# VHH binders against q9vm92r272to629: the designs that were tried, part 41

Target 1, 358 residues: q9vm92r272to629
Amino acid sequence: LEERMAFIEDYQQTQARSLLLYVREHQPAELISENGTIFSTTLDFALGKVKKMVRHAEHYSLDDARIKPPTPAEIVENQTFMVQSTDVLKSNAKFKVSEKVMAEYARLAGLYLDQIESLRPDYRWDGSRNLWILKPGYQSRGIGIVIRSSLDDILQWTSNNQNKKYIVQKYIERPLLIYRTKFDIRQYMLLTITDTKVSIWTYRDCYLRFSSQEFTMDDLRESIHLTNNSVQKRYKNKTNRDSRLPKNNMWSLDQFKNYLRIMGAPDGSWSKTYNGFKQNLVAVVMASLDETELLQNAFELYGCDFMLDEHYNPILIEINSTPDLSPSTEITARICPMVLKDCIRVVVDLPKNPTAAT
Short names: E, the ipSAE of ESMFold2; O, the ipSAE of OpenDDE; V2, 0.75 times the mean of E and O plus 0.25 times the DockQ between their complexes.

## First folded at step 10 (VHH)

Design n31 (framework vhh_4orz_3; at its last look DockQ between E and O 0.60; V2 from the best seeds 0.59)
Fold by ESMFold2, look of step 10:
Structure n31 (fold): chain B 358 residues (1-358), chain A 125 residues (1-125)
Amino acid sequence: as target 1 above (358 residues)
Amino acid sequence: EVQLVESGGGLVQAGGSLRLFCAASGFTFDSYAMAWLRQAPGKRREWVALITRGGSTDYADSVKDRFTISRDNAKNTVSLQMNSLKPEDTAIYFCAADTGWEVVYGTSPSDYNYWGQGTQVTVSS
């Protein structure tokens, strides 16, 4: 129940940010009409919500420990806001205000969004659609994953599937695209446990997985948005697809590095990305260790999925404890067996060789 | 017994060239990625270049376009062609057999299974 209420609050906060992003993206004249059905109080509510989020983010150690349920008036305000903002975001409903008033709201939206994004950098990747991805907790390979935008649909979905634990995660609406196509990066991680001490290793090679279709937020089909092989192998690539994209929907790391060079990416962009992988993975592992039973002299291989933003900053999407290492393309046919051989080199050969640290 | 033996180091004038060699024995050479690293006086060892099992190469930014790593799987050798040498390239250069993994946290002593003893390169101004 507590988790459910926390998600509902996250969703409502995200809706407020989504509305302000929508306002920032448009000219004030585009947002208004004499026959508009949306009141300025909807904007006042969104601004107030984000301002409250800024105050909480600035005062982590001063958070009010007394969580109060909303008053009946607050419940009505929340419901009214959700209806009105959804009409704007989904139905292009217009505000009934003057252009001068709308311009001032747009200025405030920009200011408040800049403030919260400086305190919560992960919000920079959000869009205006309030999309969430629902993943089965024990299923892998992309099966059973759905993307939803409606709070009621999300809550109904989880209620209808109570036998399956679902993970609800904010969908990244602004991923880096290559030739108008979504991709992720499969990065392997190895944990080795010796004498109750953990070492974290990242593999030096990785590969990119592309969607078979061009990216659009107007269509939430899995063929567009789920880049893993178990989903994409069921789909045919779009006809007249950009010829620079791989027909087997995978790039080696070398191909990606060549792309970065051709696009004039800043020198060291891959090093920045890879360092970001390392930082993200160390942080996640360290956060998990105090709740983990460690087997002495053990190892675990993980498949880690990242996306990039427009500045090549990595965004950790998922860590898979049972990664599929079956060859499916010429790239996985090379990398996957190599990952396994190189695990043996770390786990078995390195400890047995007294000169390995020479 | 695994052995990596570097050779080809020496004294060279700035702007000059030098070619290092590494002879490998005692392990299946073609199943390892191979690397060159260097250690300047008073500094920590740093990675210079890597060549994969399939011949793909990668370089540290400080040597890119000046150094070329290559391998000969028939002879179990790795070489490093160093052109346009600068005084800051002065270091002991080590050949190493890569595990394929980078340790990013923990107490592991090395990313590399096997190391050579190194060869000195000195670049005079």
Scores: ipSAE 0.546, ipTM 0.764, lowest interface PAE 0.8, mean pLDDT 81
Fold by OpenDDE, look of step 10:
Structure n31 (fold): chain B 358 residues (1-358), chain A 125 residues (1-125)
Amino acid sequence: as target 1 above (358 residues)
Amino acid sequence: EVQLVESGGGLVQAGGSLRLFCAASGFTFDSYAMAWLRQAPGKRREWVALITRGGSTDYADSVKDRFTISRDNAKNTVSLQMNSLKPEDTAIYFCAADTGWEVVYGTSPSDYNYWGQGTQVTVSS
């Protein structure tokens, strides 16, 4: 129940940001009409909500603020806002305000968004559609993953599947694309526990996975928005997709580096990305250790999926236990056996005999 | 016994070139990435260059476009061509066999890689 409430709050906050983003990205004249049905109070509410977010981010964790149940009045206000903001974002409803007033709101929207994004850089990856991805907690390989925009739909989905624990995550609406196609990076992580000491290892090699379809937010089908091979193998590559993309929808790290060079990416872009992998993974593992009993003399291999932003910062989207290591493509046929072999070396061979021939 | 023997180091003037050589034995050479690392006096050991089993290369930013790593699997050797050397490149250079896994938290990386004795490179101004 607490988690549900927290999600609802997060969804509503995201809606506020989405509305302001929408306002910021459009010309005031395009947003207004004499017969507009949306009032300025909707914008005031959005601004107020984001301002509150800024204050909370500056002084204390937003998580602390989510513990308080909303008042009846707040519930009504939120409901009204959600209806009106949805009308704007999904139905292109217009504001009944003057152009001058709208311009001022746009200015304020920009100001407040900049403030919150400075405190929460991850919000920069959000678009104006307030999309969320629902993942079954017990399933892997993209099975049962759905993308939804409606709060009611999301809540109904989770309610109808009560026997299944769903993970709800904000969908990244503004990822870095390669030739207008969505991609992620599969990075392997090894966790070892020896003598109650935890060690985290990252594999130096990785690979990219592409969607078979050109990226668009106007179509939320899995063929467009999921990149895992188990999903993409079911689809044919679209003919309008860039010919420079691989037919098997995978790149090696070297191919990616080559792309970076072609694109004129700054020197060290990959290093930046890779370092980001390490930082993110260490942070996530450390956060989880407080909640987990450490097993002695244990190891686990993880497949970690990252997306990138426009500055080549990695965004961790998933960590998979027992990742798929099948040789489904030339790329995986090469890297997966290597990863496994090298895991054995680290976990078994080297500790027993550091000078052993392997 | 695993052996990595570095050679080719020496004294060179700034702007000069050296080629380091590493001969490996006692392990399955083709199964390991090979790397060059260096340690300057009073500094920590730093990664310089890496060549994967497949022949892909990576370089530290400080040596990029100046150094070239190569390997010969038939001879179990790895080389480092160093051009446009700078005084800052002065260090003991080590050849290492790498498992492909980088420790990012916890144990020491030195415990999980094969290392040579190193070869001294001195670049004079």
Scores: ipSAE 0.627, ipTM 0.836, lowest interface PAE 0.4, mean pLDDT 90
ESMFold2 (binder alone), look of step 10: mean pLDDT 81; pTM 0.823

Design n32 (framework vhh_4orz_3; at its last look DockQ between E and O 0.48; V2 from the best seeds 0.00; counts 0 for: pae E 4.0 > 2)
Fold by ESMFold2, look of step 10:
Structure n32 (fold): chain B 358 residues (1-358), chain A 125 residues (1-125)
Amino acid sequence: as target 1 above (358 residues)
Amino acid sequence: EVQLVESGGGLVQAGGSLRLFCAASGFTFSSYAMAWLRQAPGKRREWVALITRGGSTDYADSVKDRFTISRDNAKNTVSLQMNSLKPEDTAIYFCAADTGWEVVYSGTPQDYDYWGQGTQVTVSS
């Protein structure tokens, strides 16, 4: 259907950006060989694709806004591009061009990437590997989540698992790392509905969950990439893991704030991050309210998962309507019961005790 | 009945010191973060200091290194030691109690669950 065609186009656009990022990240001499199998037309195609993306983002299409199926020639060009670019990105295949020509392509790649990233800031989170994460819609606690790079594998996976309703999202390839290790942040959110008023609350405390392994994009194993406790509890930490990381793979917020201070993060970095959590969550809730029927005198507790980028900006990954509140470490043993108790204070005590600053 | 009662305010010469106290009753004091806020004439109420349930503290830049917040969970009290007072510190000081939740969106914003009536601090030039 149109969803499948739209994903294929999105994947191909991402492949073009991935190739240009790869070129920007390497010295021109590293990318070429007299015996290279990759021609400059592959780079021309990638640049052209990104140029079209920039024009679309700057203004509505100069052509008809309708989705246009590709011509047979365009299909062949896309297929040729996919094969050649995959050989570069996955197999370190070399370009058959002069060093001067490659240096000019590297300059253009940087220029076009800067242009599109200024218009789509979320693209700064992408790397050169064109990775996608596939999540089942019914098992959300880290079970059944896979990461794939191949378009054919992704399409085959979704076709073979038709009864499971998978969501396909671009994988965040450039997350902030702590001591070379991936983490996420569990942030709780409470939604309350009283007297036809909707209130959105964020918990002031949170905690970090670390992978058991050092981060690498060369290995897509869940023990490296899925920071959920339900996944990581099945794995032992790598023996050469940085000793400054906790063995139970969790940090309190205070530990993270201390880390920020030690690393010389700008003053107010946590406040900026937390404000970003609030902004992201308000936006998602408000977008959802128009599609849902509100129940009077109701409340719901959500577990929200964030990553950070290199500038400490939050990246919302997931909102869980049935968060696991089981104490699994000394950190969750403290925070999870307190979250529940503090929900009762908001839901029950505040409506029955309306005093403020008097 | 929930009560927060501030005391220790008064008139003090610039450069002097005061210690404010807040006595809490009617709720489980040790389960709340406690804060001091102040409101100068014609200005919005501003945050001054916070002490968490675990005793961690934080301060507004304008009072950092001059003010010290502390709590005594056995006596259900929070105090604010104010040193090197300046005329700009003149305000009504409020004690407040806080759940672990921050209101992000509501028809009526309310960042703290319980408030005291306030105590006047006047710093003469």
Scores: ipSAE 0.130, ipTM 0.559, lowest interface PAE 4.0, mean pLDDT 81
Fold by OpenDDE, look of step 10:
Structure n32 (fold): chain B 358 residues (1-358), chain A 125 residues (1-125)
Amino acid sequence: as target 1 above (358 residues)
Amino acid sequence: EVQLVESGGGLVQAGGSLRLFCAASGFTFSSYAMAWLRQAPGKRREWVALITRGGSTDYADSVKDRFTISRDNAKNTVSLQMNSLKPEDTAIYFCAADTGWEVVYSGTPQDYDYWGQGTQVTVSS
């Protein structure tokens, strides 16, 4: 129940940001009408919501703020806002305000968004559609993954599937694309526990996975928005997809680096990305360790999936405890056996001989 | 016995080129990523280039587009082509081998598994 409430709050906050983003990205004249049905109070509410977010981010953990149940009045206000904001974002409802007033709201929207994004850089990856991805907790390979925008739909989906723990995550609406195509990076991580000591290992090689389709937010099909091979192997590459993309929908790290050079990426872009992998993974693992009893003499291989932003910062989207190591492509046929062999070295050879090669 | 033997170092003028070689023996060469590192006098050892088992390459920013690392698994060798050399490239260059896993968090930090003795590269102004 607490998690549900927290999600609802997060969804509503995201809706507020989405509305402000929408306002910021459009010309005031495009947003208004004499016969508009949306009032300025909707914008006031959105601004207030984001302002509150800024305050909490500056002084308190947002998680702490989500623990308090909303008052009945707040519930009504939120409901009204959700209806009106949805009308704007999905149905292009217009505001009944003057152009001058709308311009001022746009200015304020920009200001507040900049503030919150400075405190929460991850919000920069959000768009104006307030999309969320629902993943089954124990399923891998993209099975049962759905993308939804409606709060009611999301709640209904989770309610109808009570036997399955669903993970709800904000969908990244503004990822870095390669030739207008979505991609992620599969990075391997090895966790070892020896004598109650935790070690985290990252593999120096990785590979990219592409969607078979050009990226678009107007179509939420899995063929467009999921990149894992288990899903993409079911689809044919679209003819309108860039010819420079691989037919097997995978790149080696070397191919990616070549692309970076072609694109004129700054020097050290990959290093930045890789370092980001390490930092993110260490942070996630350490956070989880506080909640987990350490098993002595244990190891686990993970497949970690990252997306990138426009500055080549990695965004961790998934950690898989049983990654698919099948040789489904030339790329995986090469890297997967190597990863496994090297795991054995770390897990078996190193404990026997601390000077063993790892 | 595991051995990494560097060669090809020497004195070169600024703007010149050198090619370093590292011959590996005593271990399964194809199972290791290979790297070049260098240490200048009074400075810490720094990473220069890496080539993975799969052939992917990476370079320090300071040597990017000037240096090229390559490997020959049939000969158990790794090479570093150094072009447009600068005085700041003066260092002892070391060949190193690693299985590909990098420890990013551990109570016992690990470095590369095997090291060569190094070869001196001197770039004169």
Scores: ipSAE 0.379, ipTM 0.723, lowest interface PAE 0.7, mean pLDDT 90
ESMFold2 (binder alone), look of step 10: mean pLDDT 81; pTM 0.821

## First folded at step 12 (VHH; framework vhh_4orz_3)

Design n34 (at its last look DockQ between E and O 0.55; V2 from the best seeds 0.57)
Fold by ESMFold2, look of step 12:
Structure n34 (fold): chain B 358 residues (1-358), chain A 125 residues (1-125)
Amino acid sequence: as target 1 above (358 residues)
Amino acid sequence: EVQLVESGGGLVQAGGSLRLFCAASGFTFDSYAMAWLRQAPGKRREWVAYITRGGSTDYADSVKDRFTISRDNAKNTVSLQMNSLKPEDTAIYFCAADTGWEVVYGTSPSDYNYWGQGTQVTVSS
């Protein structure tokens, strides 16, 4: 129940940010009508909510200890906000204010969003649609994954499927796109345990997986939004697709580096991205080790999925403990067998033939 | 028997260029990533450049845009083109074959399976 209440609070905070993003991204005249049904108090509430989020972010280490159930008055106020804001975001409802007043609200929305985004840089990945991705916990090959925006729909879905242990995560609405197409990066990670000491390894090679369709938030179909190969192999590429995209929907790392060069990315962009992969993976593994009994002389291979933001910062999406290493393209036919060979070189051959850097 | 043999070193004036070569034998060359490292007098060995099986490259900040690593799988060779050389580039340069994995946390014996004997590069001021 506590997890459900925490999600509801997170959803409501995201709704406030979504409304302010919507306001920032439209001209004031587009948002108003003389017969509008939405009052300025909805904007006042959203601004106030984000201001409270800023205060909590400044004291992040204390937030979990301070979660308190809302009062009955706060419940009504939140519910009123949710109804009004949903009408704006989903039904294009208009505000009943003057254009000058709306322009001032747009200015304030920008200021408050900039403030929270400076404290929580991951919020720059969000859009105005308050989208969440629901994943079944037992299998991660893209089967059973859905994207939803309605709080009631999400709560109903998880209630109807409690024995499947669904995971609910905020959907990344603003990923980096290549030629208007969504992609992710498969990065392999190896854990080795020798004499109760843990080593974390990242593979120096990786590959990109593309959607078969152009990216749009107007259509939430899996063929657009789920880039994993097990999903995309069931779909044909869009007929008028950019010819620079790979027909088999995969790029090698070399192809991505060439793309970065052609697009004029700053020198060292890949090195910084890869360092971000390393940092993200170390953090996740370290957080997990305190709950794990270490086995002597063991190793585990993981498939890690990343997206990028528009500044080439990595976004860790998933760590798969049973990655599929079956070749499906020329790229995976080269990389996947080599990952396995290189695991043996680390686990077996390297300990038997030690070499040292000074 | 596994062998990595470096060549192409020598004396060069500052601002000049050299091309190093590494000839590999006794192992499946195209199944390894390759690297160049160097050791200056009195210093620890440092990484210089890296090339994957597929040709992806990476460079130490100190040599970026001046050095170029390349490989020829048909001839089992890797090369290092060194331009705009500085006295600070003076070192013994080593060729190495790599596992493909980078240690990012913890204690590890080494990233590299095989090493050459090195070739001396001396850059005079």
Scores: ipSAE 0.449, ipTM 0.705, lowest interface PAE 0.9, mean pLDDT 82
Fold by OpenDDE, look of step 12:
Structure n34 (fold): chain B 358 residues (1-358), chain A 125 residues (1-125)
Amino acid sequence: as target 1 above (358 residues)
Amino acid sequence: EVQLVESGGGLVQAGGSLRLFCAASGFTFDSYAMAWLRQAPGKRREWVAYITRGGSTDYADSVKDRFTISRDNAKNTVSLQMNSLKPEDTAIYFCAADTGWEVVYGTSPSDYNYWGQGTQVTVSS
């Protein structure tokens, strides 16, 4: 129940940001009409929500533990806001305000969004469609993953599948694309515990996975929005997809580096990305250690999936404790055996011989 | 016994070139990535260049476009061509074998790599 409430609040906050983003990205004259059905109170509400978010981010943790049940009045206000904002975002409803007033709202929207994005850079990736991805907690390889935009749909989905624990995450609506196609990076991580000491290892080689279809937010099918091979192997590459993309929907790191060079990416872009991997993974692991009993003389191999933003900052989207290491493609046939062999060297050879190469 | 032996270091004037060489023995060379690291006086050891088993290369920003790492699996050797040397490049250069895993967090002060004794490179102004 608490988790549900936290999610609802997060969804509503996201909706507020989405509306303000929409207002920021459009000309005031395009957003208004004499016959408009949306009132300024909707904008006031959105601004208020984001302002509150800024305050919390500055002074308080946005921890779910601080989420209180809404009052009846708040419930009604939220409902009204959700309806009105949805009409704007999905049906292009217009505001019944003057152009001057709308311009001021746009200014404020920009101001508040800049503030919150400064504190929460990840919000820059959320987009304006308020999409969420639902993942089964017990399944891997993209099985049972759905993307939804409607709060009611999401809640209904989770209710109808009570026997299945679902993880709900904000869908990244503005990822870096390669030739208009969604991709992620599979990065391997090794955790070792020796004498109650945790060590985190990252593999220097990785690979990219592509969707078989061009990216679009107007179609939420898995073939477009999921990149894992278990899903994409079921689909044919679209004929209109860029010919420079691989047929097997995978790139090696070298191929990616080559792409970066071709695109004129800044020097050090990969280094930035890789360093970002390390930082993110360390942070996540450290956060989890407080909740985990450490086993002695243990190790675990993880497959970590990252997306990138326009600045080549990595976004961690998933950590898999039992990553698929099957040689399903030429790329995985090369890297997976290497990862496994090298993992053994670190875990077995190094302890036996501290001077062993790692 | 695993052994890495560096050679080719010496004194060179700024703008000059050196080629370092590392001979590996005691392990399956082609099963390891290779790297060059360097340690300047009073500084921590830093990564310079990396070459994967397949021959893919990576460089520190400070040496990019000036240094070239290469390997010969048939001879169990790795080389570092250093061009346009700068005084800042003065250091002991180490050859290391790498499994491809990098420790990013841990209590060990060592990066768990095996390296040679190093070769001194001195670049004069």
Scores: ipSAE 0.704, ipTM 0.862, lowest interface PAE 0.4, mean pLDDT 91
ESMFold2 (binder alone), look of step 12: mean pLDDT 80; pTM 0.822

Design n35 (at its last look DockQ between E and O 0.57; V2 from the best seeds 0.53)
Fold by ESMFold2, look of step 12:
Order: C-alpha cells, then structure tokens, then sequence
Structure n35 (fold): chain B 358 residues (1-358), chain A 125 residues (1-125)
C-alpha cells in the first residue's frame, strides 16, 4: 500500500514534468486560444511541483523526514491538475491566457526543467507521455510486460493481478534510434571473487539488437518497444522498415562503429559510450554488494542491456544473471561461444599464469 | 609451451619508420585478440594497439594514424608498423595475448594471458 501511494506521487510529479516539457517544445501561440478551457493555475501547479522536486533533490534528508499525507484540499487540487493536464497532453486543450503570459510560462518551464535535470540527469530521457512499464517480478522472458500511460489503468491492472509482484518503472521515451528503429546493446560483464576481493570485468565486444518495426510512441506494441531477442524472434520485420537494417535484427560492434563514422559522430564516440558502460556497471555492482555476502573463489557472468541517448550516453536498462548464450544469428554464433571461452581465460588460465599488471 | 617472441626493434631517427613482429607458438593464436604494449624506463606499461580476432583494430590516442597493427593467422604473427616516430615512442614494446575482458574495478593481475619478453625501440632526436 505504501508502495502504491509512493507510485501515485511519482506519477503525479512526472505528469507535472510532462506538462512543462510539452510547453517547452511548443510555440506559445500554439498553446493558447480565446476559447481555451485550461487556466494558468494548471501551469502554476506544475511549476510548484517541479520547484518542490528541486528543493527535495537539494535537501533530500530534510524533506524526506517531513513527508505528510495530502490534505483534502490538496487532493482536490491534484485531481483538478491531473484532469486539466491530461486534456492538454492527450486532447490538445488550449490555455486561456495571453500570448505574452504564455511566453513567460514557457520561459519558467524551461528554467525549472533545466534545474531539475541538472540534479537528476536521468529526467532528460523522459517525454511528455508519462509512460510506465510494468514488469512481472517472476522470471519473465518478455511475457506479461506491458506499457501504460493512464494512472487509472495502471492501478486497475495491478489490482486485477494482485497475486503477482510487479515492478513499475518509468519508460524511457527518448531513446537513440538507428534508421528510425529502436535498439539496445548487449554488453557482457564478469564478476570474479578471489580472497574476498571483487573484480569487475567488461567484455571488449558487444552487439546491437533491433526491433522488427519502426519506432513510434503512438503504438505501444512489444514488437516495437521490447528489443530483447526472446521477444523479437517471434515477429517478422515490417515491410516499410529501413532496408539498411539487417534482416536478422542484429549488428556487430564493427557495424555500429561504421554507422557512427557514416553519421559523422565525433571521434571517440564509442570510447565515450564504452567508458559509460564501465562506470554504470561499477556503480550498480558496488551498490548491490553492500547488501550481499561474498563467497570466495566465485564468478558470475551477466548480460547487460543498454540503450543510448542522442549524445551516445549509455542508459543501463537491465542486468541479466542468466544470459542466453545460444547462437541465433551469425553475430551471436561468433560472440557467444567466445564469451564462454574468454571467461575460462580469466577464471582458470590467469590464476595459473600470473603476469605483470597492465 | 606458450611463447611470444618480439623482433624488429632498434634505433631510428625521429620521423622514421620501424616494423615490429611477434611470433606466437604454443596456443590457438587465431582465438585470441592480440595487443602491443610499451614501457618507457621508470614508467608503467601502457597499451598501444589491439587487433581483434576478426581483424578490427583499436589504437591509443598517442599513436593513432601513425601506427598500424596487423595479424597473419596462417603464420601466427602479429606486427606493428610504426611511422612518423617521435622520441617519446622510445620504449620496450611487448606483444600480448588478450583475455577478451577489461578489468574495470579491483586488482586483477592482468588483462592478458601471455606476454613476450619485449623488444627495444629507441627514437633519437
């Protein structure tokens, strides 16, 4: 229950950011009408929400200690805000304000969004649709994963499936696309534990996985939005999909590097991305190790899934402790056996043949 | 027994060229990525270039566009063509067989399974 109330608050805060993003992305004249039904108080509420989020991020422990349930008046204000903001975002409802007033709100929206994005860089990956992904907590291979936008739908869905544990996470609305197609990157990670010391290794090679369909936010089908192989192998490529993408929906790292060169990406873009993989994985592993006991002389192989933003910064999506290493394409037929062989080179052969550190 | 034997080192004037060779034996050469590293006196070894099993390459920024790594899987050799040499390229150059993994946290003994004994390259000003 407490998790449900926390999610409702997260959803409402995200709606406020979504409204401000919508305002920032449009010209003031596009947002107003003399017959508009949306009052400026809706914008005042969204700005106030984001201002509180900025204060919370700056002084987290103080605000967290004083969290109070909303008053009845605050509940009514929240409900009014949700209705009006949804009308703007979903139905193109217009504000009844002057263009000069709307321009000032657009300036403030940009200011407050820049402030919160400086404190929470992951927020820059959000869009205006307030989408959430619901994943079953039981080992799912893409089964039972849904994407929803409506708070009522999300709450109804979880109530109808209360015998199952679900993870509700914000959907990344602004992924980097290649030829209008969503992809992720499978990066392998190895943990080794010797003498109670942890070593974290990243594999030098990786591969990209593409959806079978062009990306659109107007259609939330899994064939568009879930790029992992266990989902995509069930679908045929749509005929209007860019012909430069491979039929088997996988690229090698070399193919991706060639794409970066063709698109004129800055020199060192892959090195920057790979360094970002390393940093993300170290941070997640070290946070996780605080809550686990280490067993001496152990190792574990992980399949890590990343997306990229428009600046080639990595976005860690998932770490899989039981990655599928079965070859399914010429790409995986080369990489998957070699990952296993290279694990032996680290776990078995290195201890038998110690050399100077690099 | 595994052996990596470097050759081709020597003295060269700045702006000159030199080609290093590494002959490998005692392991399945074509299943390893191969690297060149170098060590100047009093400094730690530094990575110079890597060639993957399929022939793609990566270079340290300091040698990019001047050095070219290549491999001949039929002869179990890897080579390093070094052009436009500078005095700061002076070092002992080592050939190494890569594990395929990069250690990014912790104290691993090496990213490389096997090392050569090295060959001296000296670039005079």
Amino acid sequence: as target 1 above (358 residues)
Amino acid sequence: EVQLVESGGGLVQAGGSLRLFCAASGFTFDSYAMAWLRQAPGKRREWVALIYRGGSTDYADSVKDRFTISRDNAKNTVSLQMNSLKPEDTAIYFCAADTGWEVVYGTSPSDYNYWGQGTQVTVSS
Scores: ipSAE 0.544, ipTM 0.793, lowest interface PAE 1.0, mean pLDDT 80
Fold by OpenDDE, look of step 12:
Structure n35 (fold): chain B 358 residues (1-358), chain A 125 residues (1-125)
Amino acid sequence: as target 1 above (358 residues)
Amino acid sequence: EVQLVESGGGLVQAGGSLRLFCAASGFTFDSYAMAWLRQAPGKRREWVALIYRGGSTDYADSVKDRFTISRDNAKNTVSLQMNSLKPEDTAIYFCAADTGWEVVYGTSPSDYNYWGQGTQVTVSS
């Protein structure tokens, strides 16, 4: 129940940001009409919501622990806001305000969004469609993953599947694309516990996975938005997809680096990305350690999936404890065996010989 | 016994070139990635270049487009072609065998790889 409430709050906050983003990205004259059906109170509500977010981010934790049940009045206000904002974002409803007033709202929207995004850089990736990805907690390889935008749909989905624990995550609506195609990076991580000490290892080599289809937010099909080989192998590459993309929907790190050069990416872009991997993974692992009992003489190999933003910052989207290491493509046939063999060196050889190569 | 022996270092003028060699023995060479690292006086050892078992390569930004790493599995050797050398490239250069895993966090031996004794490279201005 608490988790549900937290999610609803997060969804509503996201909706507020989405509306303001929409307002910021459009000309005031495009957003208004004499016959407009959307009231200025909707904008006031959105601004207020984001302003509160800013305050909390500055002075308080945004953890779910601070979330409390809404009052009846708040429920009504939230409902009204959700309806009105949805009409704007999905149906292109217009505001019944003057152009001057709308311009001021746009200014404020920009101001508040800049503030919150400075405190929460990850919000820059959320987009304006308020999409969420639902993942079964017990399954891997993209099985049972759905993307939804409607709060009611999301809640209904989780309710109808009570026997299945779902993880609900904000969908990244503004990822870095390569030739208009979604991609992620599979990075391997090894955790070892020896003498009650945790060590985190990252593999220097990695690979990219592509969707078989061009990226679009107007179509939420898995073939477009999921990059897992287990999913994409079921689909043919679209004919209009860029010919420079690989047929097997995978790139080696070298191929990616080559792409970066071709695109004129700043020097050190990959280093930045890789360092970002390390930082993110360490942070996530450390956060989890507080809640986990450490096992002695243990190790685990993880497949970590990252997306990138326009500045080549990595966004961790998933950690898999049993990554698929099958040689399904030329790329995986090369890297997966190496990763496995190298794990043995770290786990077996190193303890026997502290000078062993890892 | 595992042994890595570097050679090819020396004194060179800025803008000059050197080629370093590393001869490996005592382990299955083709099962390891090979790397070059360097340590300047008063500085930490830094990674310079890596060549994977499959032949893919990676370079530090500071040496990118100037240095080229290569390996010969038949001879158990790895080499580093260094072009357009700069005074800041002055360091002891070490050859190392690596499996490709990097310690990001935790306690690991400082020398978790097989290391050579190093070869001095001095670039004069």
Scores: ipSAE 0.501, ipTM 0.802, lowest interface PAE 0.4, mean pLDDT 90
ESMFold2 (binder alone), look of step 12: mean pLDDT 80; pTM 0.821

